Miniprotein binders against BTB/POZ domain-containing protein 19 (BTBD19). Designs and how they scored, part 13

Target 1, 291 residues: BTB/POZ domain-containing protein 19 (BTBD19), of Homo sapiens (Human) (c9jj37)
Amino acid sequence: MEPLGLVVHGKAEPFSAALRSLVNNPRYSDVCFVVGQERQEVFAHRCLLACRCNFFQRLLGTEPGPGVPSPVVLSTVPTEAFLAVLEFLYTNSVKLYRHSVLEVLTAAVEYGLEELRELCLQFVVKVLDVDLVCEALQVAVTFGLGQLQERCVAFIEAHSQEALRTRGFLELSAAALLPLLRSDKLCVDEAELVRAARSWARVGAAVLERPVAEVAAPVVKELRLALLAPAELSALEEQNRQEPLIPVEQIVEAWKCHALRRGDEARGAPCRRRRGTLPREHHRFLDLSFK
Below, E stands for the ipSAE of ESMFold2; O stands for the ipSAE of OpenDDE; V2 stands for 0.75 times the mean of E and O plus 0.25 times the DockQ between their complexes.

## First folded at step 13 (miniprotein)

Design C3 (from M8 with W37Y F52L R67E I68V W76Y; at its last look DockQ between E and O 0.76; V2 from the best seeds 0.70)
Fold by ESMFold2, look of step 13:
Structure C3 (fold): chain B 291 residues (1-291), chain A 81 residues (1-81)
Amino acid sequence: as target 1 above (291 residues)
Amino acid sequence: SKIVFIRIWAWRHSPERIIRYAWEEAREYAEEGYEVYIWIYGGTEEELRRILEALKELLEKAGLKVEVEIKDGTIYIEARE
């Protein structure tokens, strides 16, 4: 039998602390990042970045350049989030905060740091609340994070009225809003949901410099207008005349349900109630097919 | 070499504003000798193709070698001399 070595370990905390001391430390640095809108300089060490992160390995190359570190500009990454990424790369640990975790998560996805991404996802779920959930949903949809998306949708379903009134809701992309509007589990009445959609589209119209109706077009078919009472549909028509949101054809189909006193099987789910749907007299007729 | 990443959230701006901003920033950095990376997240497939085609044309007209990709709702552009 040949001689076998034994792995022995020093204390982990002093080792980690020593490496942490190199985060944003110009001593021995051979790369300088310029991060965020403030254009903050952040000094780093290529060997640590490259050995811990394939993205940086390929970006920076295999050898340090001659002389002074060459800048790498990261124009929209907040400094705090980038420092958290460096802390993780240097020490295999990081302190996460509610105010910055979504930006750290974004950076982890962009740099291909799968373990950091998982740690951030676990943290986001733990700190999820009404004021964070829509922004988290947007990140989940943007980067295809299905588990986070499902958790955010479920949270919003449980806190629907509060969530729909947040700034985060108003700032959602159409792609992020669709999963919410498709849900039968929203605890909000359709009349209120139509008002929330108009508020959302109005903010989007200002941001995108496009008409409200054009902003709303990708999502408005998910509004279940057949659930609205005739007085509510009439009010919606008046609102549409002042500020178009919903195609007239969609409103006409809802009126057809009232006129025929039957549902509309051709419209997919035009009559399906949501958890928060308030009862109306005509709802007793909506389960019947058109003649 | 010098490197810059320009990140844009597509649902936050019209396609025209995205094209103008990305073009202006990319041109300025490229003139200073940077390799330019542009990542544009979100937006509809139609909007992203419009943005990509316009930016590719502008950057190539400026004499840059451009590599482009759309994947999973994101535009990835690399521009270098």
Scores: ipSAE 0.643, ipTM 0.885, lowest interface PAE 1.4, mean pLDDT 88
Fold by OpenDDE base, look of step 13:
Structure C3 (fold): chain B 291 residues (1-291), chain A 81 residues (1-81)
Amino acid sequence: as target 1 above (291 residues)
Amino acid sequence: SKIVFIRIWAWRHSPERIIRYAWEEAREYAEEGYEVYIWIYGGTEEELRRILEALKELLEKAGLKVEVEIKDGTIYIEARE
């Protein structure tokens, strides 16, 4: 008869606390990271990293020897984010903060830490605000985090005017901006959206060292110029002559919508109202998607 | 062995600036005997390809062995002596 063993469990808290004491502790450490722009030394334990993370297992190996990387420089990872990763790896717990959670999320994605990623995603959704949402959207689009992307878009739909005025909005990639501009549920008028897109493109032009029109090219097609009044369209056309943003052909298509008094989706010009679209006289001739 | 990981957000810089930055950083660490990993996130496939080709050429001209992968809109570069 095999001796019947009984599994007994100690308290989890003292165990986790003991391991937490090893986070960034040179005691028994056999690997050193140099982290962030300030090149902070962070001490870790290969056995803990390797058993908890496949990325570190592959990086650090299983056997001690001359082949063990030391130091490992993480020049672009914020120290706070890396320490949060270590806390999670050592204790299966982490204190998340609004100001650093996206960096922790990024690190979790990079190191393949699925559980930490999920915890970060849940936290981001809970603390999501106007100042965080565009940066969260950028991360979501960059890493293909579909649920977070949907939540960010939905949040921006509900807080459109405020979100479009944030620094985070101006720093979005074209790929991250596109889902927003495709939304029928944006609570902004198209004239305001055009202004926001122009501001975004100006910032992008400076950063990318490219013409405004070139930066805008991927996204401007999502602007629904047919929603603008004739006077607004004329003003846009004049501004566009001074500072090219929108292809002339797209402005011409908007004028055709006015002339034909038909918002025919079949003609490729988006004449569909957004939730925030202010009523104009010519809108009575456009297909009303939102009652 | 010494290792460095460099993350670059592609939408924050021009391709030319990304290439220059990645090259300067990679060269500095390579000269110190580091194995260099460069991860570039974001950008269009076309932009990423251009960055990758240019950066690969620069690193190889410096005498480094370069392994490259593009996966899910991310460039992964490994460069070593």
Scores: ipSAE 0.721, ipTM 0.909, lowest interface PAE 0.5, mean pLDDT 90
ESMFold2 (binder alone), look of step 13: mean pLDDT 84; pTM 0.824

Design HX1 (at its last look DockQ between E and O 0.68; V2 from the best seeds 0.00; counts 0 for: pae E 2.1 > 1.5, pTM E .621 < .8, other shape alone 3.515 > 2.5, unsure alone 63.736 < 70)
Fold by OpenDDE base, look of step 13:
Structure HX1 (fold): chain B 291 residues (1-291), chain A 99 residues (1-99)
Amino acid sequence: as target 1 above (291 residues)
Amino acid sequence: SKIVFIRIWAWRHSPERIIRYAWEEAREYAEEGYEVWIWIYGGTEEELRRILEALKELLEKAGLKVVVVIKDGTIWIVARGDPEELEKYAERLAEELSK
């Protein structure tokens, strides 16, 4: 009979506290990271990193020697985020903050830390607000985090007017903005969406050093210009002459919808109202059904 | 050995600025003997490809060995070092980033 061993457990708190004391501690450290734009030195322990993270196992190797990278420079990782990663690796716990969680999430994705990623995702969803949601959406789109993307879109749908006025909205990539502009559930009128898209494109034009119309080109197709009244379309045309944003062909297509008194979904112009679409006289001729 | 990882958000900068920044940083670290890894996130596949091609050309003209890995059109990895080892490592890393 093999001797029946019994697994006994010590207290978890003293154990984790002891390991936490090694975070950024040069004592027994055999690897140094240079982190952030300020190039802060962060001391770590190769054995702990390698046993807890496959990325670091591959990076740091199995054998001590001239092949072990030192220092490892992480020039674009915020120090706070990297220290949070180390805290998690050393203690299996982490203190997350609203202001840094997206950077911790990004690092978790980059280092393949699935559990930390999930913890970050849960935290982001819990602390999600109007100021964070656009940045969270950007991260979700960038890394293909579908559930977070859906939650961010749903949040923006519920808080559309406020979200569209945030700095985060203006800083979205075209790829991140597209899911928003495709939503039938946005609680904003199309005239306001056009204004928001213009503001977004202006910021992008300055940052990307490209014409406003070029920056807007990927997303303007999602604007449902057929929902605008004739007077609003005329005003848009005049504004578009002064500052090109929308292709003339797309405006012409909106005018055709007015002339034909029907939305031609077959021509690719969505005529469906959004949740926030304000009623106009010509909408009685459009297919306004929410699918 | 020394290694540097550089993350660049492509949607925050013009292609010209991205190329310039990546080149300047990569060159500086390369001159100091670092292995250089550059990750470029976001943007269109076409934009990223143009950036990557231009950056690769610059790095190669500087006498650097460059490996390029493309993942899902959103993540581009440029690495300096031993091409065979770096390619295998970069591929594995790209797979992990897609999970």
Scores: ipSAE 0.529, ipTM 0.813, lowest interface PAE 0.7, mean pLDDT 87
Fold by ESMFold2, look of step 13:
Structure HX1 (fold): chain B 291 residues (1-291), chain A 99 residues (1-99)
Amino acid sequence: as target 1 above (291 residues)
Amino acid sequence: SKIVFIRIWAWRHSPERIIRYAWEEAREYAEEGYEVWIWIYGGTEEELRRILEALKELLEKAGLKVVVVIKDGTIWIVARGDPEELEKYAERLAEELSK
């Protein structure tokens, strides 16, 4: 009788340890990367890269080179993040850290490593905090990571006052800021949100060398000026004269809500409260609709 | 072959700075014999087209061979190598990004 074969397995730890010993190891290396701003040389092995990653398979081709071929320069990826990618490719495991996981996630997206991307996403959600959340939101918006985006928005909604004061908030793109300004669940009063938006626009103006009003234009309609008291609107008009931020038409629509004693969602001036909206006398009539 | 990958976050720079930075990097590496791959993320479709058109003109006027691929999540390729090989790589990358 002809016996059927049986698949048997050795222990995973020693196998993984052997492959890990090849990470950044010039022994048997046939490709060299120059990584990050420090231009760190990182040695790698084409067979492992190509069989584990379609991006590298297509980048490196099928022809092995003699010795260590001409370098591949990865000028903006940090060395730590790239070594984490190699560790995952070589051993199917990787140690993730809060300080570098967003860079590893970025590399995973760029290199088309779907499983590593998912592992990084799970880790980011687990370690998310006030100081990380805005940078994570930016990564999510940049790469269309809807699950992470929703989680970041929910976190910021629950920790609004602290999150809006971070450097990460000031460095958000307009596209990343929009989901936050559209939220009814922010725990911040509209007067404070206007100040946060001005700070954000001022930082963007310095970086982009553009007027504050131009930087703010994509997002300012999401500010709910009808929620401001008349004295606050008047102060905003004076601030706007000194440093333009908000189109005068938007301020006029807010004044019309006061004059007519009505909220009207169809008039393009949102008057819906947020979770953190502080009460004001005129709010008692904003819920009326007269279409 | 020699390859360099350059990443630019468009919302952190004016279009003029993006064009200048990408031009300087692409030219320097291409003169050393590198294929230059530039990824520009963010920015509006109109801004990206303006940047790519201006940069393509500058690089071609300098005698460099350029292949350009544009899409959501944009890949833009500038290289000094064989144009047939560059076009082949650009098409493969565009297919992967569409998935």
Scores: ipSAE 0.495, ipTM 0.732, lowest interface PAE 2.1, mean pLDDT 82
ESMFold2 (binder alone), look of step 13: mean pLDDT 64; pTM 0.537

Design HX2 (at its last look DockQ between E and O 0.70; V2 from the best seeds 0.00; counts 0 for: pae E 2.3 > 1.5, pTM E .692 < .8, other shape alone 11.697 > 2.5, unsure alone 64.829 < 70, SAP 80.971 > 70)
Fold by OpenDDE base, look of step 13:
Structure HX2 (fold): chain B 291 residues (1-291), chain A 102 residues (1-102)
Amino acid sequence: as target 1 above (291 residues)
Amino acid sequence: SKIVFIRIWAWRHSPERIIRYAWEEAREYAEEGYEVWIWIYGGTEEELRRILEALKELLEKAGLKVIVLIKDGTIIIAAKTGNDPEEALKWLERFAKELEEK
């Protein structure tokens, strides 16, 4: 009878603790990273990085030699996020925090760390709040994280008024704002959404050094101006003369909807109510399909 | 060998600022003998194209070999002083494939 080998397991905790002690430890380190804006030196071990991450395997190579990059500068990666990545690579565990999880998620995406990415995604969803959701949405849109994007949009739909007042909302890209403006489930009135879009475009104009109307151009078409009352449209026109935001043609199209008493879905102006749309007299003439 | 990775969020800055920042950083590190990798995320295709064209021209004028990958609103630029762009290309291609499988 061939001796049956038995797999036996030691305690995982002491093993992980020992490896954790090597995180940012120059002892036995053969690679140095310079991380973040403060250019913090972070010491790592090539063998651990290479065996746990394909990105680092490619970067650091398989053979020791003059070809091993040192230092590796990660000028735009926060040190806390990179240390979290190392903790995960060394121990298969990581302490995640609400304030840094999106940076850890970003690093996980960049380095192809699928398991860490998934752990970060689960954590983000768990700790998602009004202050985090727009930043999470931006990350989701940027990296094509569809499930996170859907969760963020759904959260904003449920907390629309609060979310639209956050700094994170004002800092969204046009690409990240578009999914929100397309939602029929936003719990805000269109007049408030126009105000929010204006505030967003003003911030973008300052940051991008472009006119407000130019920054707004990609997204303003998703504003459902036909939902506004005639008095609100007139007020919008006057405001738009003082500070251009919306193309005049789009305002004219809204006026045509009033004149024709038809929501012409065929002309690309959605006359569909949002969940938060306040009732107005003319809405009885619009084909208001609640989906 | 020395390597620097620079991430830029394109939606946070004007194209002119992105180009300037990327150029200044890339030049500084290139002068020190670094291989420079620039990842630009979240721009429109048109904005990214403008950034790419301008930045490529600047980097090439500085004597750097530039390898560019554009995928799904991301620009990855590898700029190296000296020899074999083929390894960087192979790495970039592999990296691009990993981005596609996600």
Scores: ipSAE 0.624, ipTM 0.813, lowest interface PAE 0.6, mean pLDDT 86
Fold by ESMFold2, look of step 13:
Structure HX2 (fold): chain B 291 residues (1-291), chain A 102 residues (1-102)
Amino acid sequence: as target 1 above (291 residues)
Amino acid sequence: SKIVFIRIWAWRHSPERIIRYAWEEAREYAEEGYEVWIWIYGGTEEELRRILEALKELLEKAGLKVIVLIKDGTIIIAAKTGNDPEEALKWLERFAKELEEK
């Protein structure tokens, strides 16, 4: 027969408050971080870090070493995000804010903190808006966060006109932009989407120090030029002469659709409408196969 | 031990600028005895390959032992003088496996 025992619990808040008082507190500290571009010193406690986080367990080891602790430099993690991670590690709780949650999420992914990552994902979805969604999409694509990526794409599909005009859209990587350009559900006309892609490529050209055509090359084939009216294609050709964006071969294929007055389902996505595609006379021919 | 983590968003800079920044930072920290970890996220396959080749060559010519891990479009470079490549590689592989399992 086994003797009966009872687990009893003290109040959680006083316990958490005591541990919270140790966050960034030099008292009893045995490790110092230098974080962010501000290079702020942040004091921490090895036992709490290692017990709660395998990344820190491997990084710090079990012994503090002799004398003054050597600093750990985290060169690009914002201080606010790192303090949030510490709060979570120390107290199993953290207050999340819209302005910093993507940085906390990034840190959670990097440090392998699965529960914090999930909590951040849930928070991002709840506070998602037109001004945050493209940055969130970039984080999702960068770290392979499929559920967040799907939610961001769906949000942008529902708010396409607004989202494509944001600074966040212009700063997307090509890899993050591709899922958007492949979507049949964008509520934007193809003429406007071409203009958005050119704006995106101009920003990318400045930061990557390459011609806009080279920046756009990975994504331009996702633009569905067959949906453009002849006058719009002509205007695109003029713009392309002044600032090359789209290979001439792609424009030629769009002109073939007009000249033959038929699409071809084997040509696929370049002729497929999106939810925001405005009707044009020639669209009635795009579903017809060549004889 | 002294450790520095350097994070780089590859789509925000030209490959040439990334190589220069990462090289300058890694050399300075390694001269002070730091184990240097460089995490490069994003970019095209061609850009990442060019960055990796250049950084590995520069770091090795500077006398640093270099370990590279490529995972899910991310490059992780670890560099330090006197680091045993076999021991560090085994440690890095075990560490990466832990991260992959989440």
Scores: ipSAE 0.519, ipTM 0.775, lowest interface PAE 2.3, mean pLDDT 84
ESMFold2 (binder alone), look of step 13: mean pLDDT 65; pTM 0.590

## First folded at step 14 (miniprotein)

Design D1 (from C3 with I3W F5M; at its last look DockQ between E and O 0.82; V2 from the best seeds 0.00; counts 0 for: pae E 2.8 > 1.5)
Fold by ESMFold2, look of step 14:
Structure D1 (fold): chain B 291 residues (1-291), chain A 81 residues (1-81)
Amino acid sequence: as target 1 above (291 residues)
Amino acid sequence: SKWVMIRIWAWRHSPERIIRYAWEEAREYAEEGYEVYIWIYGGTEEELRRILEALKELLEKAGLKVEVEIKDGTIYIEARE
């Protein structure tokens, strides 16, 4: 005969509160993290970290661990984000804030915490705004978070003029900028987009210590110069003399489109209008297919 | 054993700055007996190859055993005794 047992549960909130009290608590601690640029000490408990996180299990499980804190340095993780990770590991719950969620998400990816990652993704989407979206896009591209990337691109497409003027836009990597420049749905005119790309390249040039033209090289082919009026192309050439951005070959292709009065996609210059493209007289010739 | 993790966003720094910073931090911790983990995110394959070659050479000259991997635009370096 087989005995029948029943699983019964105590109240969750007192249990969670007791475990939360151990977060960053030196009592019973056997590991000490040194976190962030300020090198703040954060006390933790190896048994909880190892049981809840395979990354920590692998990294911390080599020593006997008699209860003496071992130094572990996490040089760039902000303290607030690391404490959020510990709270989740200890209690299976965490309070997320807009100002720190992208750093918590980053840590969740790095430590292989799949449930925390998904919870952070849902929160980011819910609180997404113009001032957060480019940084969120960068995180999504960096870690291959396709659903977040799609949501960020769609948000930027709907708020293009505001988003392109943010600090977050200027700090995007070339890889994160490419999906934006490839979009037919941007609500900005191409003349404005060229100016935004130049601003982006200037910031990148200062950061990467490289010429503006070299920073821009991975993305400039996505600028649709054939959409510019001849006077705008002339102004662009003058700007290029003062600060090179766009290869002369690309400008030549745009002039060829004007001279031939045809936009031929087979020539490798994209001529498709974007949602925000302002009308110009020559646009009536860009879609011509001669028969 | 004690360890340190050094994280760098590659698109925010020149390759020369990345190599210098990562080497200086790693050397200081290795001299104190730390196992050193260096994770460099978001670079182009050409830039990552350059960074990896320089850091591997520097760390091996310091007498460390170096294990390296490049995956999906990220360098993972482990240096230990």
Scores: ipSAE 0.467, ipTM 0.826, lowest interface PAE 2.8, mean pLDDT 86
Fold by OpenDDE base, look of step 14:
Structure D1 (fold): chain B 291 residues (1-291), chain A 81 residues (1-81)
Amino acid sequence: as target 1 above (291 residues)
Amino acid sequence: SKWVMIRIWAWRHSPERIIRYAWEEAREYAEEGYEVYIWIYGGTEEELRRILEALKELLEKAGLKVEVEIKDGTIYIEARE
């Protein structure tokens, strides 16, 4: 008769507390990380890292050579985020903060920590605000985090005017901006959206050292210029002569919509209203399906 | 073994700056005997390809063995002696 064993459980808290005491503790440490731009030394334990994370298992290898643990440099990882990762690896718990959660999420993705990733995603959604949402959207788009992307877009749709004025908006990649510009649910007028896109493109131009129009080229097609009044189009043309943003052909296509008094859905210029589109006289001629 | 991991957000810099930064950092650590990991996120496929080709060439010219992968808009480079 195989002895029937009974699984019994001790208290989780003392166990986790004991392991937490080893986080960044040189005692019994056999690996040192140099983390962040400040190059902070962070002490860890190879056995715990390798046991809990396949990424570290592969990097740290099986045989600690007899020598001084070779430093592992993580120059671009914030120390706070790395310490949060260690806390999770050691204790299966982590204290997340709004100011650092996206960095912890990024590290979780990088190291293949699926459970930590999920915890970070849940936390981000709970603490999502106007100041965080664009940065969260960027992370979501970068790592293909579809649910977070949807939540961020939905949040921006609800808080469009405020979100478009944030620093985070100006720092979006073209890939992250595109989902926003495609939204029919943005609560902003197209004239304001064009201004926001221009501001975004100006920042991008400075950062990428490219002309404004080149930076804008991937996204400007999503601007619905046909929604602008004739006077606004004329003003846009004048501004575009001074600072090229939008291809002339796209402006001409908007003028054709005015001349023909028909939204030519067939030619790819979306004439659909956004939720925040202000009514104009010519809109009565556009097939404006409010979905 | 010593290793360094360099993460770069592609949309924050020109390709030329990315290449320069990644090369300068990678070279410094490689000369010290580090295995170098470079992860570049968030570029277009074309931009990433250009960056990858340039970095690969530079690292190989430095005498490093280079393994490269582009997956889901991310460049993964491993370089070692």
Scores: ipSAE 0.558, ipTM 0.845, lowest interface PAE 0.8, mean pLDDT 89
ESMFold2 (binder alone), look of step 14: mean pLDDT 85; pTM 0.832

